# VHH binders against Protein GET4 (MDC12.19): the designs that were tried, part 4

Target 1, 324 residues: Protein GET4 (MDC12.19), of Arabidopsis thaliana (Mouse-ear cress) (q6gkv1)
Amino acid sequence: MSRERIKRELPPVQEHIDKLRKVIEEGNYYGALQMYKSISARYVTAQRFSEALDILFSGACIELEHGLVNCGADLAILFVDTLVKAKSPCNDETLDRIRCIFKLFPRVPVPPHLVDVSDDEDVQNLQESLGEARSRVENLTSFLRAAIKWSAEFGGPRTGYPELHAMLGDYLYTECPELDMVRISRHFVRAEDPEKFASMLVNFMGRCYPGEDDLAIARAVLMYLSMGNMKDANFMMDEIKKQAETKNPELSESDLIQFISYLLETLQRDALPLFNMLRVKYKSSIDRDQLLNELLDEIAERFYGVQRKNPLQGMFGDIFKMMG

## First folded at step 15 (VHH)

Design v2 (from t2 with E105K)
Fold by OpenDDE, look of step 19:
Structure v2 (fold): chain B 324 residues (1-324), chain A 118 residues (1-118)
Amino acid sequence: as target 1 above (324 residues)
Amino acid sequence: EVQLVESGGGLVQAGGSLRLSCAASGFTFSEEAMGWYRQAPGKQRVVVATIYTGGSTKYSNSVKGRFTISRDNAKNTVYLQMNSLKPEDTAVYYCAAGIPWYIRKDSWGQGTQVTVSS
């Protein structure tokens, strides 16, 4: 009499979610995390992906709501991994879930580096705070990076869903103790919001060290151009000029800014000789950052079909683009 | 402060129609998914319909084809058109700001009673 193992039908998701919520409310955050993982895995094994996603989404949000960034992030990442396993399409529902999780990541003001911390205890506290900030940023980055990749694979643009880039760029700009403008800019150029990007750059101009403002602008414009996005490149430059006229009238005097202006005009005219002349003429300014040269090489390849001298440099660039 | 105010509930005969409205304030309406939930006596609150920020909608199986959720972002209002009502649809209907499986405590309306008579 083969005991037909009555495949015990997995209970409704609501029961699990309610039980797990109680566990969290009782302060057992790590226990809850393990339970979320275990329970969701059972649903995944049963090919009940929708329910698994519901559980993970709920868990991520509840953990984050309670300030458990690591736990929430783990579940958020697992949520995205489950999306991939389920081959879930990039749709409004999933995007809204990702947004919801994103909004729950804490934003904590980071003390300015220049605080004359005279006391050892203050220094230690500051270091701890900075460490926590970095951890938060890393967790969010991991989550959104996974989400971006998922979106690119399952129906979004090849580079990922633009809004996810905007989210990540914004969080990096606002919450990271050490501003990585290159990384931030790479996300913003993929966010399809040049106005917001321009505004961010203008804001950055007020916060940066002398000589970093024109470089950041140049990078941004060149990044757009390297992607073949002439429209947004021009828009950004125009918008920055408009805003800078009132805030920093000296910006227009920058050789690098002049270079960018001429470059934009040159690219519209399809004049490779002029492009090369500009690179030579402004070489001293361009060489302030090696990335500018790399971007210019990419632009040359894209606009004029000029092959890069070192194909390996292109491959590494792509890898870094994927890792950024 | 988030405020959600439901209206349009009442008594209706089986086969009839009602349109619920929920006026929202205290948050950026266009950036939030909105949903309708219902709770019958002695039962748990369940999701009825959700409209996402992108405008896509999702319905419970029990109301699919009969109910329509819509939103007017200019008016900060979400609607639930209920057609072909059944006695089983009798419940308190709640408007909520957010996504199913995670709704903040402060993101619920007070509810409106819908009674469908046989």
Scores: ipSAE 0.887, ipTM 0.964, lowest interface PAE 0.4, mean pLDDT 92
Fold by ESMFold2, fold request of step 21:
Structure v2 (fold): chain B 324 residues (1-324), chain A 118 residues (1-118)
Amino acid sequence: as target 1 above (324 residues)
Amino acid sequence: EVQLVESGGGLVQAGGSLRLSCAASGFTFSEEAMGWYRQAPGKQRVVVATIYTGGSTKYSNSVKGRFTISRDNAKNTVYLQMNSLKPEDTAVYYCAAGIPWYIRKDSWGQGTQVTVSS
């Protein structure tokens, strides 16, 4: 008995793609989706992965081009799943295909945090637009997170291919109705493009969220530091200070920004006592966001070898004490 | 607006060589994969060669070893060097911006005729 599967005769990829395009032109988008899935599965079973990938790539692009984000995203995610099954290397052909799919996701400017809506029809239209934006972001995130994981497993950097992080961070910043700067920043620090990240933060400061400017900058710098990336952490601080001179001059008065400046100097030396003293001195600024303490614990472990407390064990223990 | 202009086609004897050029404008050339396609009389248009943004190349089996795709990002130009030409290479050759199995309608050149005589 052989482990090798007998490959079945399958028609050329061009024949399938031509037929499926006609199905889509006739308006049967969901039927085409099911045909793409069924046909690609036959190629995968026959271990003809290149052909399966071609079919899935074509289908994802065509469905997205027609505005069918759910259908296109399903095929995009299946495309990445098939890359994993095929053990496909992280090469520029595949990265170009992922970028092509990404570019076809719609970009619809609906700034829900700034909408002044005064009648019932406009409120309903806004809610529908927000729901559509959330769905697009969820679909895009599922696709690119799978791609990031694939890239890390099959020849890309351990943290995932940087451009994939840049694409996801950019889409989350521009297209997500609920702005989540923590999630966005986690991707940008892995994107190997600190200039783009700095530009995005400057844009964020112009959106006038009260009390959030110094927090967003501190999170970005601390995230770089938690990864051991002193170079980009320093670049970020230098660039933000330069660009904030005219746009947000009050930033230089922030105790949190002062803390970050001293922290960057402290981490260049073997000065754990100074690190701890800074955390005490600036406690009121650091406590404005629980994440800052978590990042500082991670930084202490990386730069000074300090063993960190297990947050989940502490959380479970505290809950148990309240019950008793 | 995307514009792709092919040149370098013509009549050549079997065994000969031609070099096709495609001048591109209206998009960021270095960020797009580029390809050459051909349509023989009575047949459908098929991919010949692709060059990706990172510089890797892929060829159809019928031209592998005989044709070479290259690009010059400074000149916004993609090339196809065609050697050891055969009568079956006779076709209209098209330049396209994009990746095989998905090329936007407006991302094709007008085509250049290549005729290989025996």
Scores: ipSAE 0.750, ipTM 0.914, lowest interface PAE 0.8, mean pLDDT 87
Fold by ESMFold2, fold request of step 21:
Structure v2 (fold): chain B 324 residues (1-324), chain A 118 residues (1-118)
Amino acid sequence: as target 1 above (324 residues)
Amino acid sequence: EVQLVESGGGLVQAGGSLRLSCAASGFTFSEEAMGWYRQAPGKQRVVVATIYTGGSTKYSNSVKGRFTISRDNAKNTVYLQMNSLKPEDTAVYYCAAGIPWYIRKDSWGQGTQVTVSS
């Protein structure tokens, strides 16, 4: 009988990591990326997920450390995909790995010589810098959204592990060239850290965006309420009032903020008629942002059981008028 | 700048015990996983034990049941209690901030010698 050599398809993880570090030291970052992907796929096919994860984690970190955000993010996303395939539980080892990868994403301020743009070359440099920032944010977002989904599926909270939301919200606030407070706030309300969210909103008020301070606060409070989170909604309002006494005392004069204060009192009671009355009284403030009406509809459904309007009903009415 | 200072090494008889300490500074200690690594003569540096930010621990098979890693976040210190020491445990022991398979170059201690005589 012929004895076949057992082909060692998958050598020790250290051997792969040593080889890949050599490829990176030679400056072949894209080649190393392709090797990380092919080698990890062989471990996944062999059902050796722990080794695949070690290789992908190492590769993501090393590529990011060298400033290669696209390469590192690609491996980070594949790391999370491999967690899903492995049915890896949401534990502190894996969360620490994700946090380690996250911390390696660059934080890049706008260069000071581009702040006062008066030259065509400086405008081009600024646009290139903003494009690079957008790419980094898109890459990080893809990574952390996958991680949030993984955490919800494999032992974390249903909305995803809170610290992952905090990391994503923070990065979006500090690094995205286009400030999207709705997107940022949706993550922070899931972060289980209302102190951090309040501090971020106070910082936002310091950026002096005219007419946006009360809207940002209202969105945050209404988002908490739409999730049924009265505790953090009240904390947010109390903390903002405390901080605004120093930085933005005119906030207390906002009709929208006054509405939010009355709304918080109303929701502590079974008082649907008062809720409806407040929406009528403060309609001009609420109509400043369509999202506020959408959130109030969600709040009415959650606290009082009223049915939300069909989002397509308005489209049909307009089509009928055009036809008729 | 990250600084890690190991102490507690020395000469010990087989079967004996030692406790290593690593005092950390220059980073937010409670936000970092910490680990002990060792390099035996003529060998590569290998992980011995890791303690994650949530308190979970992981050990190499060669020390499991004999060594215990712990941390005191108030003192910015990580410990390695080494019991039932064997001559094979003879090595320079290094403290590191980070997770196995990725430790930044500046996140290593200078090492402390442990020698186990038979």
Scores: ipSAE 0.738, ipTM 0.908, lowest interface PAE 0.8, mean pLDDT 87
Fold by OpenDDE, look of step 16:
Structure v2 (fold): chain B 324 residues (1-324), chain A 118 residues (1-118)
Amino acid sequence: as target 1 above (324 residues)
Amino acid sequence: EVQLVESGGGLVQAGGSLRLSCAASGFTFSEEAMGWYRQAPGKQRVVVATIYTGGSTKYSNSVKGRFTISRDNAKNTVYLQMNSLKPEDTAVYYCAAGIPWYIRKDSWGQGTQVTVSS
């Protein structure tokens, strides 16, 4: 008597969503998380990906709405993973969902500098706050990184959907206690919004340590160039010059900025010798950051076909670019 | 404060047409997906149509081919053109800002009654 496993028809998604909402409202956030995972997995197993995505999306949003960043992030990541499994195309619906989840990540101002924390209690509180901020950033980064990868694989640009990069770059810039401008810039150069990126850099210039401003600008421009994006590279430089003239007149005196200006002109011409000469002439300024040399090597390869001596360095660079 | 005000509902004969409008305020309209939902007496509220930020649209199977959702970002208004109305379409129609399966409590309109007479 073959026990026809009555394939218990999975209930409508709405029922699960309603039930799970109640669980969350009751304060059982972790329980809800497990239930979301379990229930969504059942739908995935049944190849009902749409329903699984609906459940996960809902869960991620509700958890985040209630301030449960870890739980919400877990579900958000699982949402993206499920997208991949479903081979869901990068479309407006999915992007809006990702955007919705993103918007629910809390933004908590992190005191930039040493709050004269006079009391041990204040120090502890600060440390906790910083820890939480780091955790939030990490969770969001994981989520958006996954989303970027998904978008690249399923119909978006090769580097990922630009808006997702913008989102991640922005969040990293505003919410990360420790600013990683390299990481931030890598996202912004892929965001296809050079104006916003320029504005961010100008903002950063007002906040950074002396000597970091020209470096950040140089990195940004070189990153665009390394990607073959001359248009945005030039735009960036022009926009920064325009804005800096009023805010930081000394910026134009930077050797590194001069180098970048000459480089941009040089790259418009088939002038490899000139390119090399510039690298030599401004070597001291370029060597302030090893990344600049790496980017210049990439630029040389891209614009002039100069082969990198160590092909492995190129591969690792690409991997790191993907992991950043 | 998010405000959504529906209009255009009323009584119509089967086969007729109505156009619903929802005026939105209190948020950046162009950055939000908008949707129309309906709730028939004794039934759950269900999504009817969604228009995403990119302009793509999604419809429930019951209204596909008959209803058209559109938006005017300059006017902060979302529309639902309802053609070939059926008695089964009788419901309170709600405008919502957001994506199906997660709509904030404050992102719903008050609703407008649509009655289709046989």
Scores: ipSAE 0.881, ipTM 0.963, lowest interface PAE 0.4, mean pLDDT 92

Design v2 (from t2 with E105K)
Fold by ESMFold2, fold request of step 21:
Structure v2 (fold): chain B 324 residues (1-324), chain A 118 residues (1-118)
Amino acid sequence: as target 1 above (324 residues)
Amino acid sequence: EVQLVESGGGLVQAGGSLRLSCAASGFTFSEEAMGWYRQAPGKQRVVVATIYTGGSTKYSNSVKGRFTISRDNAKNTVYLQMNSLKPEDTAVYYCAAGIPWYIRKDSWGQGTQVTVSS
């Protein structure tokens, strides 16, 4: 009889879920959100993490299903925070739960009637749609970044579980109004799906962003190489050349792409002097994007053992000279 | 349209065994967790066993060690092997596509009756 307050205060999870479904059915989505948070917190305080996770999972899914992306994402992020507090291992059950929540995030194209706008009201509608898309992307990103970090901390691969990277990269590419190809590519190179990444880059070339095609391809190949992944780097280059002849035949004329081709050959052998000579010969192409030099420094370190100079040391030294 | 068709139910004496099957169609089977649920007379439907996309399984305490869930992705089929059956296992057994605490309305089978006689 003594010390039974935890059991007496915490009814079965099913009772909570049934009650919350009724609140949702009556249209009180924000009220339900607050109830999900309050109830899950009681279970966390009682160190009943499994029950807290069940309630948060159910709530995230139901709120997202009803189109309440902000509410659902709030619970999804709290679900991952609770995984961390519980020190939950990265296992099939939890990964399936995260995938289930992810699949419930909306995928909403720009309305077709707003594509060629000239009306002030149509411009307003487009701006609202883009704002809603940005909000959905921010919410999803917060959820999946937390999940990636959790997976790396609690038994998944050090870079995070690959499918989580694939999900985030895909969503960023298809749903974000402002394409950040560097960010998207950083996820795809960790996704263990070079075919999907190549298909995405071919699609990107079809969008006709001037001067961006060869940079996007070069970044992808160099990112693979900076991770030591020669296999996927070569696959990407081969697949892109094969498919790009129809979408961007000018690609074969790019000095940057020529550099990448020679670089791949150079890295197959003990040829640091040739590596350095290629960087000099193609400097004007490489300097088109600051990231390319950073990636090449990482590649030199990984393939040839060249120690990188700490850039913070140089920045501190210059700052102190200027200040004092 | 998701379709889940259970089979293999029936009448069995206590201590006996049954094997339930659930043939699935209308979705990518290998990408979905699958589960068996049961509803005893006068009670709510509760989870019995779940098999996740990576092959891991989870069981309710009342069936651990007696029931085994498995799946055959080539046949789009999930199974429940029920051994050492008890009268309290008497229920309608349902196959579902999804994860406990969130199953879509259209992701349930019709159910198959399992009756365990004393």
Scores: ipSAE 0.752, ipTM 0.915, lowest interface PAE 0.8, mean pLDDT 87
Fold by OpenDDE, last read:
Order: C-alpha cells, then structure tokens, then sequence
Structure v2 (fold): chain B 324 residues (1-324), chain A 118 residues (1-118)
C-alpha cells in the first residue's frame, strides 16, 4: 500500500512570515536565519519562486532592520540567487526590493586613520570597528554584485543595472575603511550619473594624498572612454575643471590632466597618429599607473580598431572587471 | 516624520465606484513604492495594489480589472480608483509607503472605511 505521501500543500506565505518575524523579535536571529533558508528552499523545490522570494525579501529586511548585517546579507544573497533560479526578469518590483534591502544596510562613520590612538584599548576598539566596517562592506558588496550580475543576465544593460552600480559605488566610497578608487570608479562609470561621480572625485581630491588626485581623474575619464562613452567623459572633465578652479587651481598644471584634455580632443577626430604621439609625449605620467596604459589600449581598440597584441589579456581583464 | 493621510472612503452601492486618495509627506515620494491595503472585519490585512517607483503596478487577483492604482509625484499623492465595487470589498483601506512584505511601522496611514452595500 504505497502511502501516497500526501504532498502537504505549502501554507500561505503570510503564515511563515508572521511566525518568523516573531522569532526575530524574540532575539533568535540565527535560528530565524536557518528557518528562512529552510522554508524558502521548500518553496523553491516546489517551483513556487514568487513565494520563496517574498519570504527571503521579508527575512533580509527584518534581519537588517534589527542590525544583523550578516544574517540579513545572507538572506539578501539567497534572494538574488533565487531570482536567478526563477529566471526572474529585471523589473521595477525586483529593483525596488533590492533598493529596499540596500537602504537597510547600516552606515557607520569610520574614524579617520589619524586618530592618535595612544591607548592599547583604543587601538583594539579601533581595530574591531574597522573589522566590522569591512565585514559590512563585504556583505553589501556580495549582495549587490550578485544583483548586478542578475540584472545583466535577465533584461538589464549588459554591464548591469546602472542604479545598482551607483549604490555599490556610493557605499564603497562612504563606508569602506580602505578606499579602492579603482573599484569605486568602475562602478560609478556604469551608474550613468557623471555629475555625482564628478562630485565624488572632487570630494576625494580634498582627502587624498598628494599625486592621487590627478590620477583618479584620469582613470575616471579613461574608463568612460574605454566604454565608448565620450559624452560622459567630456562632461566629467568639464565638471571637474569647473569645480577644481576654486578648490585646486594647480590641478590644471598636471601633465596627466593636460594629457587627458588633449586626448579628449584627439578622439573627436580620426587622428590615430596624434593619439600615439600623445601617448609617447606623456608616457612618464601615464606610467604612474599601469591601469592607464590598459585603458588606453582599450580606447585604441574601440576608437581606432587597433588590435591588442595579447587577446588573452583582454579576456582576463574583462573577467576581472566583472568579478571586481 | 512620515505622514500618510487617506481620504475618499465612504458608503457606496454594489456596482458603484470610489476613488481613494493618499497624501504623503515626510519622505521623497518619488523614490518609494506605494501601496493600498485593506483589512476586512475579522480578517488579516492584505495587499490590494502596489505601484512601484518605475510606475509599474501589481494587483491582487480579487481586484484585478476593477481597481487602478496611480500616483502623482508632483502632488505626493497615490490614488486607488475602485470600480464595480462588491460587498466583499468592504474593508478599512490603508495607504502604505514601501514594498509588500516589508512596510515600516511608521509608513502606514490611519485608514479609510469603505462600505459596499448590497
């Protein structure tokens, strides 16, 4: 008598969500996490993706609201993974959910490095704070990276949905104890908000070490150009010049900035020889960062059809760009 | 402080129409999804309609084809046009700022009563 395992119909999502909320309110955050994972997995197995997503979304938000960043992030990531499994299209509903989760990630000011921490206890506290900040950034990065990838795969732009890049770039800039301007810039150039990016760079100029300001600007402009975005590249340069005139009048004297200015003019014309001449003339400044050379090679390929000598370097570069 | 104020509720005959309005303040209206919820006597609160930041809408099956949610960002107002009302639509209707399954406690209106008489 084959006991037909009466496929117990999964209950309405509301019942689970209400129960899980109570568990969290009782302070059992980790238990709740496991329950969210287990319950959502059952819905996924049953191909009830919409309901699984509702559960995971709710869980992510509630955990984050209660300050449990790791738990909330885990559920947020699982939410995105479930989107992928469900082949959910990039739509307003999903984007709003991602935005909602993002807004719940805490923003905690990190003390500036220069705190003369004279006391061992203070040093320890600082280290702990920095560790926590890094953890938060890592969690958010993992979540938004997954979301970006999802959006690119399921109906968004090839590079990912611009707003998601803006979110990640902004959070990295404001919350990361160690600023990676290359990484930050890579997201901002894909965010389709050159004004905000320009403002961020100007802000960075006021905080950076000597010699890093012109490099950051050059990288940003070249990144736009490498993507074939001449409009935003020009906008960026113009906006920075406008803002820098008041804050850093010496910026215009930078060889690297001059190079970028001439480059922008050159690229408006079919002038490959001039492009090459500029690279030679400003080689010493360009060589300050190997990334600039790489970007210039990409620009040459895009604008003039110059084939890269090592095609494998281009493929790996794109993969690393996607993974970064 | 987030404020949501519903209006437009009342008594209507079956087959009639009502238009609910919700005036929002205390947050950037255009950056938030808005929704209408209802709670019938002795029942749980349920989502009726949601309008997302991008302008797309989602409806419960029970109201699909009869109700229309819309928003005016310039007026910070969300609307619910209710047509072909049924006695089963009788409930307190609530406006909320946010996404279904996670609405902040402070992001609910006080509600407006809708009564549909047979």
Amino acid sequence: as target 1 above (324 residues)
Amino acid sequence: EVQLVESGGGLVQAGGSLRLSCAASGFTFSEEAMGWYRQAPGKQRVVVATIYTGGSTKYSNSVKGRFTISRDNAKNTVYLQMNSLKPEDTAVYYCAAGIPWYIRKDSWGQGTQVTVSS
Scores: ipSAE 0.891, ipTM 0.967, lowest interface PAE 0.4, mean pLDDT 92
Fold by ESMFold2, last read:
Structure v2 (fold): chain B 324 residues (1-324), chain A 118 residues (1-118)
Amino acid sequence: as target 1 above (324 residues)
Amino acid sequence: EVQLVESGGGLVQAGGSLRLSCAASGFTFSEEAMGWYRQAPGKQRVVVATIYTGGSTKYSNSVKGRFTISRDNAKNTVYLQMNSLKPEDTAVYYCAAGIPWYIRKDSWGQGTQVTVSS
């Protein structure tokens, strides 16, 4: 019979999880957070990464389930940090865990536009609600950006695992108070799901933001083209034209959409002079958004080998796209 | 409302085989990891096998090489093929929807008895 005590003897993971759930049920949410961090750190120090990950996964899920978004997100980010420390491979077990955590983030509709919001209390409540939404989006973005980076480093595609991009793009579109269609689109073009991206753009057109429908579509198509993805660019354009026939017939009158249609045809040919002529002819439409010219420069370089006018600007632009 | 209905349990001789089935409803089956758990007399419920949405599987050491978890998304069903059964495998076997360390209380089946005689 041994009298030696094993250094860093740690109880079974289930005992920790049961105790911490009880602490949360007693209303001590921040105390539970600190305990999750402390306990997981002991497992990390002991190089028992699998157990640390189990504890952090459980903690993130339980805190989020109870509406404790800041606490749950903190643990979710630490879970991904621990994946990196453990050099954990991008496999479907871990992706399922990340998806489970993601699904537990709240989905709270942005406050409706209030026609008669002049009451100081109502304005204050709206501002607080928007601040809470921004905080949730920031927390989720930090979690999934870390997960995308982890996936690219440890066996996933170099641009990050596509479903993680889809989840982030979807959450940004539905939950961010300030709609940033450029940021959202950059994730969706990496999500390998052009049907979902098209559905999102159709929904966006239903919101009827003035002067934004054709710009959003042009950005999406040009982003696909800048990546060399002619197939999804054509799919997007075909699907949007089909849907717009009944839901937004004004789209067919857009000079910018006409330009995109001609551009798609031109890129199937070795026709750099025609490409340049189209940029001149449709300059007023293209200049509505400075990003369109940047994307067209990238497209010219990819399809025709044209040198970028500022190669460092292109390098910085690619870095920004990864930060997304 | 999540519903999980196990079947296929019973009495078998040591060395025999059984195939457990779990019919699932009330959730999007293809989007959930599924697992089999067991509770032997006088012991805590423990994980036996997990199958993730991408098809990867994970087994406890005591059943690796003898048990196989599988799923059929068209039938919303998860299976546990149990070969080379031992008396130590005697337990109530539960199907669950979710990932180990976070399974909702309403995501468990009612259990099916497996008894392995010597």
Scores: ipSAE 0.720, ipTM 0.901, lowest interface PAE 0.8, mean pLDDT 87
Fold by OpenDDE, fold request of step 21:
Structure v2 (fold): chain B 324 residues (1-324), chain A 118 residues (1-118)
Amino acid sequence: as target 1 above (324 residues)
Amino acid sequence: EVQLVESGGGLVQAGGSLRLSCAASGFTFSEEAMGWYRQAPGKQRVVVATIYTGGSTKYSNSVKGRFTISRDNAKNTVYLQMNSLKPEDTAVYYCAAGIPWYIRKDSWGQGTQVTVSS
């Protein structure tokens, strides 16, 4: 007598969402998280992906709205994972959902300068605040990284949906206590908004230590070029020049900036010898950051077909680029 | 403060047409998805149509082919063109800013009554 497992019909999603909202409103955030996970998993098992996504989306937003970043992020990540399982296409609906979740991540100003915190209590508070900021950034990064990957796999550009890169780059720049300009720039070059990127870099010039501004700019331009994006590279450089004329007139005196200017001109011409000469001439400036050399090697390969001596270095570079 | 003001509701005969409008203020309209919802007497509020920021639209099965949601970002207004109205479409219609399954409490309009007479 084959016990026909009465497939208990899953109730309407609205009932679950309403119930879970109440649980959160009662302050049981962790309980709610577990319930969201359990309930959504049931729908996934039943191949009711749309409903599962609705539940997870709702949960992520509500948790984040209540300031529970870890819980909200967990559900947001699960939301993206479910998108992947469902092979959901990159469309306006899903992007708007991701955007909605993103907007709910808190933005808390991090004091740029360790103010002479003279009091031990103040130091402790600052450390806690920094810890929380790092946690927020990590959570968001995990979420958007997953989203970027999803978008690349299911109908977006190969590098991921540009707006998602813009979101992540912006959040990293504004909310991360320790600025990783390499990481930030990697996202901005994929965001297809060179004007915004230029503005960000100009803003950074006002906040950075001496000697970091020209390096950041050079790195950004070379990243565009390494991707074969000469148009945006030129646009960004021009925009930076325009904006910097008033804010930092000394920028143009930087050897590295001069190198970049000549490089951009050189790459418009089939002039490998000139390219090599420039690398030699400005070697001291380029060697300030090993990444610049790596990028230049990539540029040489892309523009002139120069083969890299160590193919393994290229593979690892690509993996790290994907993880950033 | 988010404000949503619905208009265009009223009494219409079966088979008739009605156009609802919702004027929005207090937020960047172009960056938000907009939706129409309805609540019939004794029933729960349900989504009717959503228009996303990219311009894509989604409809409930009950109104698909009859209703059209559109937006004018320059006017901060979302519209619902309702054609071939049926008595079953009788409800209070609400405009909302946001995405289904997460609408903020302050992102609802007051609603407009639509009555379809047999």
Scores: ipSAE 0.890, ipTM 0.966, lowest interface PAE 0.4, mean pLDDT 92

